# VH-VL binders against p38371: the designs that were tried, part 7

Target 1, 215 residues: p38371
Amino acid sequence: CNFEQPETNCFVQESPSWAVKYDVVDSPKDANGDECTTTAPLVELMGVYKYVNPETGAAQLALRPATLASRAIADTTTTSADQTSLGSLDTEPKDHGFCHANDFAPAFVNVAASDTAAANTIRYEFTNVRVYSAAVAPGTQFTGELKYTSNGCTSSYVMRAVWPPAPCDTASTEPAENCGVGSGLNPEFAVVCQPTSATGTTGYCVPAGDIPSFK

## First folded at step 22 (VH-VL)

Design ae1
Fold by ESMFold2, fold request of step 23:
Structure ae1 (fold): chain C 215 residues (1-215), chain A 123 residues (1-123), chain B 108 residues (1-108)
Amino acid sequence: as target 1 above (215 residues)
Amino acid sequence: QVQLVQSGSELKKPGASVKVSCKASGYTFSRYAMNWVRQAPGQGLEWMGWINTRKGNPKYAQGFTGRFVFSLDTSVSTASLQISSLKAEDTAVYYCARQRGYVGKNYYGMDVWGQGTTVTVSS
Amino acid sequence: SYVLTQPPSVSVAPGKTARITCSGDALPKEDVHWYQQKPGQAPVLVIYDNSARPKGIPERFSGSNSGNTATLTISGVEAGDEADYYCQVWDTSSDQYVFGGGTKLTVL
């Protein structure tokens, strides 16, 4: 049967680098339910890509955490595919301009044993991913959930992401260095500087609130 | 405990100078800009400006571009305000207050304040 | 020249709701911060970025910023809320922070 389907409206800004912030939902626990201390990064860069199967028209969203990519440099036991989480992506936005992505495969990397630590697998499991694709900011913010496991320690997060990644410094009084004018971000985005460490001042601009994060 | 502790109150004559210090503790000093705020007797709050604690560059409000100098000693996490050629109208309480952000739009306000330093200028 | 206008005083009975306004032509496009100053004490931030509460500020403090007016609302007012309250905004035309003139809240 010959039929016409609408062109997909689920635009995603493809980039090796988005800025992603994780906010804790379930504190870290080991397999026995005891408290442990290993957490996801406060913020990291993430590769984000859209693929379309030319035969079926089905779309996929690929998420590649920079932490896994960095550890993978020396890891010959996992492939780029293992280090990348692929999920299905809607072809059209739903209400309020969101494109849903689901059924993500885990992304992981192996860390070899050292004098002070056993071998470890770092694992990311993404769920309930929603890309904001409304015309005012198509495919430049998304949210979702992360289950993070490292050193036998599992924790869960809400993730919120923005493109482009804008470096920032919480101590700077220059707008371009603190998520303001000149940073390269859409000026309508509500963003805040998230340092990469608890004790540092430098990091990346991340969404200030729920997606879509606008002023 | 995050804390800003200011130097003690000063009694000065017109034409003298004064240096008010503000020592920070309990947080990474370079993570927050340091504001200075003036409050004359019986009056409201008046923003004097701030200093970038990582780069050391100050910004002064209108009316504070002359006799008022902000400085830092980052080795002891201390910001200072120096007022030269003191006038009677400089009599006020001077506050330091820390702040995240940049000149212009500030996402967090001034979340921790020093206790204030009273400077009295009298002949 | 930019001015933030606050009423000089507001009086409210214990347990009732106080509303303190802050008006200026930069609103609502600029974030508003609110400070409480009790007699003889340094100011304390009670609301930032229009409506966010710092850690330790009770939920009965709230803020809004719409039209040409920002409002600090204190529900269930207690005697310990007696203070001067200042709004603050960034004025892009003069490139500096501006405080409102302050509002004295009296609880009686």
Scores: ipSAE 0.000, ipTM 0.436, lowest interface PAE 19.3, mean pLDDT 84
Fold by OpenDDE, look of step 22:
Structure ae1 (fold): chain C 215 residues (1-215), chain A 123 residues (1-123), chain B 108 residues (1-108)
Amino acid sequence: as target 1 above (215 residues)
Amino acid sequence: QVQLVQSGSELKKPGASVKVSCKASGYTFSRYAMNWVRQAPGQGLEWMGWINTRKGNPKYAQGFTGRFVFSLDTSVSTASLQISSLKAEDTAVYYCARQRGYVGKNYYGMDVWGQGTTVTVSS
Amino acid sequence: SYVLTQPPSVSVAPGKTARITCSGDALPKEDVHWYQQKPGQAPVLVIYDNSARPKGIPERFSGSNSGNTATLTISGVEAGDEADYYCQVWDTSSDQYVFGGGTKLTVL
C-alpha cells in the first residue's frame, strides 16, 4: 500500500471505515461497583474524519464507531452528531510522529425500551488518542483509550486502529485472506486477523502490536 | 429520557420522621447506585451516602449514621431516604443523584439529579 | 476530614473568562467533577473526570488540573452561567465523596 505525502503535518486518512481493535484494560463494572458482563466489540469499523477551521487552522478529529451508528437506526432521539465523538487534534506531530487528539465529546445512542429490556444508552468516551502521522505511514494508524458504557456497565480498553479495513479469515491460509500480501494493507504493517466474535473466524486485520505497528 | 423524580416538600415537627422518595425512570435502576446529598439553606452540597441498588446495602457518610436510613423499592425503581427523630438542623433540600459509573481508577460522579425535596423542621 | 477549598465568589464580565479553582491535597490522585447549580435548581454535572464534558454541556466549559488545584474554566461567560459551582472528588482515603464549599459566579 502506497501512501501519498500528506499536505499537513497531522495527516489523517479520512474514511468511513477503519479497523479498530479494543483490548480490555478494566473489566466491566456497573455504577454500583459490581461486576457486569457487557463489553465493547472485539473489533469494529470506525469512521474517522478530520476537520480544519479555515479561519483559525484549528483541527478536530471525529470518531464514529460503526457499531454505535448501527444501533442508532432505531434511535429517533440522537443525531448523527451525537453518534460521533469530536475532539481537538494537534496541527503538528509532537512526539515520535504522533498527533494528539483530546477533549472528545462522548458519542452515544439511546436504545428505546422494549418488552424485555429497559431503555439503554450506549456511550463511547475516547481519551488520549494519538494518530501516527510520520512520513512512513501518515495517518493510517492510531491508538487511544476507550471507556465503553452500556446500560450502566462500564469497561475500559486500549484501542488500536489501522487503515484500510481489510476483512480476514483466520481459518484461511491464503495471505490475501489472512492479513498478508494481497490484503491491501501496507506490507510493513504488523497486523493480525481479529475475529468479530470469540468463536468466529471472520474478522478484520488489526494492529498486532502497539501503535505504530510495524513488522 | 433518564430522570429522577422526588417526592414533594415536607413540613415536620422536631422528633417526627420523614421519608423522601426518589423514583427513577429511563434506565436500568439496579445498575446505578443512588446517592443522597443534603443542602442546608444557603449552604453547600453535602454527601450523605449511597445505596447499592442491586444489593440494597447502604453506605453512609460520616455524620449520617443512625437517624438516616436508605432503602429501596426495586419494583418501582424507587430509592428512599428516611430521617427519624428530626431536628431543626435537618432542615434542608435533599437530593437523590445517580452514580455516574465505576471503572478502573474509579470514575465517579453524579450525572442525574432529582429535583430535590425540601424538608423543613419547625416547632 | 479531607477538604476541597474553593473561593467563595468569582465575578466576571460577560464575554470574559471565568476561572474557578478547587484545591486539595488529594487532587493529584483523584479525579475531579464539577457541578453547576443555578438558584432554586438541582446541581448539574458540567465536568467529570477532570476535563470531560457531558453531552449537552457547551465547549465553553472546560476542566484542568495542575498540582493540587483543579480549575473550571468558563470562556465567553454568559448571563446564564451565573450559578454556584462545586467541585467534587471521591476520597479513597476516607472512602467518601467530598464537595468543595462552592463558588458563586457572578456575571457583572
Scores: ipSAE 0.757, ipTM 0.887, lowest interface PAE 0.6, mean pLDDT 93

Design ae3
Fold by ESMFold2, look of step 22:
Structure ae3 (fold): chain C 215 residues (1-215), chain A 123 residues (1-123), chain B 108 residues (1-108)
Amino acid sequence: as target 1 above (215 residues)
Amino acid sequence: QVQLVQSGSELKKPGASVKVSCKASGYTFSRYAMNWVRQAPGQGLEWMGWINTRKGNPKYAQGFTGRFVFSLDTSVSTASLQISSLKAEDTAVYYCARQRGYVGKNYYGMDVWGQGTTVTVSS
Amino acid sequence: SYVLTQPPSVSVAPGKTARITCGGNNIGGQDVHWYQQKPGQAPVLVIYDNSARPKGIPERFSGSNSGNTATLTISGVEAGDEADYYCQVWDTSSDQYVFGGGTKLTVL
């Protein structure tokens, strides 16, 4: 047997928490085709993990939205594996330093109906995921597409993600609390504070533009 | 758990009527259109149409606009298919099937099916 | 209205790859869904949106769609894959779902 780990050129910073921003492309519709109101979060934390088959060098990317993990408390029908979306990951970068990830299985959580609440299902379907892996800032930003379904209401988004997650407050005058110096982010990253709600001021620093997002 | 349970098989004479029911559970009934699909003996699948489960308005496929009526009882999450003036050619298995989703302008198939109801029309 | 053409049957040896085609004018511009139906059972969705696989469907099921042909591919075919397979699209011109005629897969 050969126990040597195959080398890979597609580095991804593994972490239980990346900050992920969603920007709407298709507004929410239900499966009748009628407008509904349920949307993906403006921003959330996401677990990001890489697995490599040591014999072939084949890699997988795992994405675990914090929203699915938090809603799993009442889940009687899904496993922790169901709450994580696995896709194939390129072993070498392509065009301009991107590693592509494809063929993601959906991630979801089902909550059975109870005496006080209707059944609810949340589903994430990721496509066209691209991890920026150039040597200057390898594996700390990615982009992709999300189809988000909650309780039969589906919408689609561009997602843009950055590591590390940095909490922020748009009302703060301190740079470290508003995505500036001292926040823990690479100072060359172009980021902006995204509040978790449309009316609040606190949230996470997210990419300000298309990936790779640099000043 | 998402499930569609249909009423039992029926044996009818030509000219009679039949009502096939489809009871949904495990999801928000008013968020998913309900499709009806016919399969005659030894034949393929044929889409009959659907019903909007929030508004109650049906859409019938070509060829199913006359004797076929879709209806709802939302208090019990049930869709029904009524076939009037039954003909021998109506002998088939009838399925209800939940619409998977809609994003942009695309419908994504039918993800949950009832077990089927056999309607036999014979003299 | 829009017609989807499938071969009536396909035979494949165990462990080999089955390819079931669905022909339609510019079907490559459509979202194609595939269903498996075993005798006496309701259909089961096995591929949606051309190539996406629902939870619980093995990786050996895959789909592709380009030009005038969509294809359901089953690698490593097993006896349990014997079934009828139907393709489906939403036909925007007639505002209806359309099924293909079905393909019987035999494993010999």
Scores: ipSAE 0.436, ipTM 0.789, lowest interface PAE 2.6, mean pLDDT 89
Fold by ESMFold2, fold request of step 23:
Structure ae3 (fold): chain C 215 residues (1-215), chain A 123 residues (1-123), chain B 108 residues (1-108)
Amino acid sequence: as target 1 above (215 residues)
Amino acid sequence: QVQLVQSGSELKKPGASVKVSCKASGYTFSRYAMNWVRQAPGQGLEWMGWINTRKGNPKYAQGFTGRFVFSLDTSVSTASLQISSLKAEDTAVYYCARQRGYVGKNYYGMDVWGQGTTVTVSS
Amino acid sequence: SYVLTQPPSVSVAPGKTARITCGGNNIGGQDVHWYQQKPGQAPVLVIYDNSARPKGIPERFSGSNSGNTATLTISGVEAGDEADYYCQVWDTSSDQYVFGGGTKLTVL
């Protein structure tokens, strides 16, 4: 209406699925400071949503890692809200077309005890998240930092994410199946197929370099 | 449920020894260093040091390198603080606290605390 | 070694905003943790890594850290927020944790 404040212009493509790749910065260490082996996934899907508080006008960015959601099937003690990390989102882009998001609450899931392990909490802690919002590719790539903790084993990463998620196979010669023409991705994006396992060939197309990742 | 449960409060005479225990549950004990924190009556929190729960080696803060000994019994997920040759100035509440994590050469605080054990030293 | 300085007390009216400061040389380059301690109770972590909230801590608790000052901010202060508040860092150069001296929050 004409009596209300202008809307913000930090557009974010909302989707239950973005593809996100993690590149390690600090190798896994436990809370004694000793080496351990548990790491974040090589690639995963992530729910991404923007919310605006109607009473205050404040914007929030919500990040929901699919790995937490899938492990939550056995978890009766955490909610979908606990599996989602909410952070503040700036109302206007900064220089270079980025919208910044900060102050994320952790996202987590409780893993029930097994024959081999005590009950544990898997935790994602996001910081310094920047959404690329320039008109050429508004709100379809973002980068940030992740601290990932499982069973007291913490490692840190740069995360780089792209929408839409495009399944891929590094062994395929079809461009549509290897992040090329027909994949559904913006053809100007620089992307590469990241398998979900170190020994497999299938995964998702992820940014090839720093955000914004263009050819 | 992540929990730290400490042994009961103690009344001691000067020159005696005391052992405060801290039993952990609900998590993998050997993954998280155990801190000890002292709070003298009417005073703030004072870090005494920690013990590495996997390797068993302690680190003592400056001023706590003599009469204070940290130990473990990993079979029952228990850390202990022993204070020898007790002095009246050792009267305090002693807390165990689980170390939250380690990233980039920094240790990131204490996320779970025991309820505290009051040690009173008087004749 | 590294010293963290807190005011000994802060008084705030109910419903108003409390700000508790923690001063240190270049504390803005550190990760600051904040603990709440109510009378007769163990400390509870309320802010970690400068500004992050553990589960169960109300959104009215927030933290910031810049330059030589870290600040714990409690908006909409309630009587149940009366407590001592401690800041903490890990000092890499001396390889030790350091606590501030504590601040008593009184809600008048």
Scores: ipSAE 0.506, ipTM 0.818, lowest interface PAE 2.2, mean pLDDT 89
Fold by ESMFold2, last read:
Structure ae3 (fold): chain C 215 residues (1-215), chain A 123 residues (1-123), chain B 108 residues (1-108)
Amino acid sequence: as target 1 above (215 residues)
Amino acid sequence: QVQLVQSGSELKKPGASVKVSCKASGYTFSRYAMNWVRQAPGQGLEWMGWINTRKGNPKYAQGFTGRFVFSLDTSVSTASLQISSLKAEDTAVYYCARQRGYVGKNYYGMDVWGQGTTVTVSS
Amino acid sequence: SYVLTQPPSVSVAPGKTARITCGGNNIGGQDVHWYQQKPGQAPVLVIYDNSARPKGIPERFSGSNSGNTATLTISGVEAGDEADYYCQVWDTSSDQYVFGGGTKLTVL
């Protein structure tokens, strides 16, 4: 059967790269309940894709954290499918213009032991994902929850994401390099430059507040 | 491969002791509490408690605070259950099971289970 | 202690949907985990945190939890799904895990 993907009311900008910021909710604890130190990245790029089953019309949302892909270089035991979290996506918006995505399978990668570190599994578990879909900015921001586990150390976050990914530098006086005019972002978006490290100045523009993040 | 391998089945007389071992592999042993679960013949699952694999302190469920002792040998990634003064009612399958995780003061169940060790206490 | 109540058995025809319930006072405010145990085998975690599936669990397994009832749903039931199913919570008030009594699923 030759079927085009059916249209839905829940548009999502498909891209190999969205900018995603994580804000901690529960600090890292291991599976004994004791404090540990590993955390999700401050910001990362994320692949975001929408799939529609042409037979049933059912929609799915796929999330692929760039950090898992980079760690997979040393991993021969996990597939690309394991590194991608797939969940159901509503076909029409609910509550104030959000399309909900739920029932995500975990995304993970196995990291082989090295001279300095034991074998480890890095796991992302997404829940309560909501894509903003109102016509003014459909499918270019989303929020959700993340449980991040590395070497048995789990922490939880609110995630807030925006498309397109705009590189930035907090030390730059040029607006295009600091999430302003010329950055490529919708000028109505409220965004801020999030460095990738605590001591550096370079990173990506991320939502400044709760989704939808507008000025 | 994450796995838990338990010691073999035991046939014991009342009043004896038994030690069930549970050897872990494929993960960092000290990051995951080890649970012990009992299943009497024809019965359901019963949580006995756990042991913190980093600190070594056990937590026993109600009814398991006497003759049941959890212990560790971290050098070989092994948790053990010792049952002293065995009674006929201790006849059961005993499972070790790895704690999946902890976040927001909630524990996320048991994601990896040993194959079970049958302890039979018969006069 | 906190009590989880399950029906002792459920029968369902092949290809139909099985629903296995787990009752508890305000269980909807807790995270419910589900285990499958086939005869002579160790339990296997099939649902955690009310509705999440571990790797290797088919999409036809799903979970829900609200009010006083959590439900494990198995769509398109196959003969290989015959097993005992247990619900479990961590009860923060008594600081312990609690299992339900188990439900035997029979596929007709």
Scores: ipSAE 0.518, ipTM 0.824, lowest interface PAE 2.1, mean pLDDT 89
Fold by OpenDDE, look of step 22:
Parts: structure tokens; C-alpha cells; sequence
Structure ae3 (fold): chain C 215 residues (1-215), chain A 123 residues (1-123), chain B 108 residues (1-108)
């Protein structure tokens, strides 16, 4: 977080961790056009950062998916910059309190081949990102679209994100553990617990509806 | 690194046949369709079609049916273009190009290209 | 058949901005890809999906697409940018890739 950046009307909560949900729009297909099975995570954390050019006032939004970053540990071919999607960001909110972010560079990693798996490139391509920056909840929700590709298998998603990241357990009856009171989230936010796996109960609180997601 | 390496230049007589190969490396061959693009001397790029690298079924563009055959040797990650009954007008550079991807309803271009193979048909 | 129309040539002075257009009916609703081809070389993807840049492509390359015209913009043109540029779309109606006729960019 750069506190020396000029103030802009498009506030974005800078954090190494947002909770992000991906809802499938297009099912996975490879570059042959055939069905494949690789998908984006059900939920993940994401680093979100805002950069402002002090000379021009131009703003940029950086998105760094945690799962991508984690895979980068074994990747000696890509840089941190490659693993971060950087796009332009509006300086002022436009329609309905949203700041638009566009022209994102792909974020990607190259996973080296192993004895059991071929080399793999994982790519995140974000488009039409909109950060909700209205006064009632400035810069703590955003939405957009993701095109996710892994080893030639591509799928598309609606992305919905909320800050702060709140862990949750769908099996818990405690509100603080199931995205309710005490979770740390804005009580006005409509959120649900999204498990990190299809069979698990532990996950993160994510928006329950379209952004902005309010009760 | 991802790359496509094509076979060398060919000089053929009219009526002969030629087979151009395209060897892929650095990625999962069967996940990406292989396109073939023709470029006649001093002309633009012309899509010839592609072949499904998993199923082996080709798709030919209009004007490239009959004498043009796409094939695979998956054991060596190689796509091939065979042109039979060669004509003078077949003189061109032929490129193999990897399909970049597919999502939704669209195919999304070609992100890796071979270096091209010049085929010259001359009597 | 779907047709993409490009100007045959565009000339630009070094350091200036070059704009290469690609015209097509309702092309704004499609994803346009751009390829650079230098003399004696294979084409190189420089812009995909209207405005996305592959790794290694300088930021001075940008793309836009709206209405009936897609545009490849090259700011701060360098001598090395002299090449032929082709636009491309997947035409769902004809179920084929379509290339533009190509534009020769000359750096003066």
C-alpha cells in the first residue's frame, strides 16, 4: 500500500487479500473447441493494489491471484510483474458509483514439467472490471470477467470480490464463522460462505449477489 | 519454450505432391488445433483450415478442399499438410499456426507460428 | 463472405503514432486479432481480443474495436515497426477465419 499516492475519487482498498468468487459463464474448452475439465478456483484470495502516477494522475489497478502466485514458486521463467494483472483505472466513479478498470495485461505462470505432468501455463485475463466506490462502501467490492486458461483449457467467469477476506465454515452455526455478525464484514453486505473445494466446508465469505451485494 | 518448426523449402513440378511438416514442442500438442495459412508471393495471409489435434478431424476453408490434406503424427507432435496435383498457383509460403484458444462461441486467433515453408511449383 | 478491409499502406514518421484500421460490418461485436509480419518472417501476434497484448509486445501497441472499425495503434513508432499488419476475426456465420488484406506500415 502506497500512502504517498495522490488522492483520487476512485477509492480501492489495497490489500494482499480479497475474497474472490468465480461463477462459470462458459464451460471449459480447449483450443480444439473440445470439452476439457480444468477450471478456475471456486474461491481464492487476491491481491489488489492501486497505483497513481503522481505526474499525470493516471491510475492503475493491479490484480494478483493468490493461487497463481502460489504456483509461481516453482516458476523461474516469469516475474512478479508477469504474475500480476495490471490495468487502467478510472480516476472518478462513473455510473452507479463504479470505477471502471480496463486493458488488463494477462497474469500468468509457467509450471515446469514433472514426472507426472506436462509443462503448463496458467493464465488469468481480466476484463470489464468495475470497482464499487460509492460512499456507502468505497472500494470494498468489485466485479468483472475472467478468462481462465490452463494448459489450453479455457473457461470464462463472472468475478465477484469483497474485502475484507473472511474465512468461513458452512457447517458452523456461529455467525462469525458463517459470514454473519462478527465475521468482520460490513453487516450490510450480502455474503455467503464459499467452500474452497466442492467437498469441503471451509472457505471464504463472498458476495451473495451481483456487485454491489447488499442485504 | 513453445515453438513450431516446419520442414524445409520444397521445389516441385506441376502435378507432383508435397508434404509440409510442422513439429510442435513446449506445450500439450493435443490441446491446440493446428491452423494452416497460405501466403502467395506478395500477397496476404489466407486461412486454409485447421486440424483437431486430438480427434484428427480436419476443417478445410473454401477453396482448400480436395488436393489439400491435413494429417497428424501425434507420437511426435507433428502436423502435416499434403498438397497433391500441384499447380503453379500453389507456389507460396505455408505456415502452421497454433490455435490460441476457444471460449464461448469463438476461436481466438493464432499465437504461435511456424517459420513457414516455401513451396515453389515450377516446370 | 465476411470481408475485412484494411488500407494498403500507412506511412508515419519515427516517434509519431500510426493507426491502422480494419473495417468490417459490425466488427465491433467481434474479437479482432492483429498480426505483424516483417519481411521474410512469419507473422507475430501483436494484439488479440481487440486490445490485449501478448507478452513481449511493447505497450506502445494497442488495439480498439467499435462499430465497424477496429484499429491498431502504434505510438512512438520505431524503424523496427515497419512491417505488414493483418487483422483477423473468426466469422461465426461462415465458420472460418478471415484475414484483412494487410497494411504495409512504412516508417519514413
Amino acid sequence: as target 1 above (215 residues)
Amino acid sequence: QVQLVQSGSELKKPGASVKVSCKASGYTFSRYAMNWVRQAPGQGLEWMGWINTRKGNPKYAQGFTGRFVFSLDTSVSTASLQISSLKAEDTAVYYCARQRGYVGKNYYGMDVWGQGTTVTVSS
Amino acid sequence: SYVLTQPPSVSVAPGKTARITCGGNNIGGQDVHWYQQKPGQAPVLVIYDNSARPKGIPERFSGSNSGNTATLTISGVEAGDEADYYCQVWDTSSDQYVFGGGTKLTVL
Scores: ipSAE 0.741, ipTM 0.886, lowest interface PAE 0.6, mean pLDDT 94

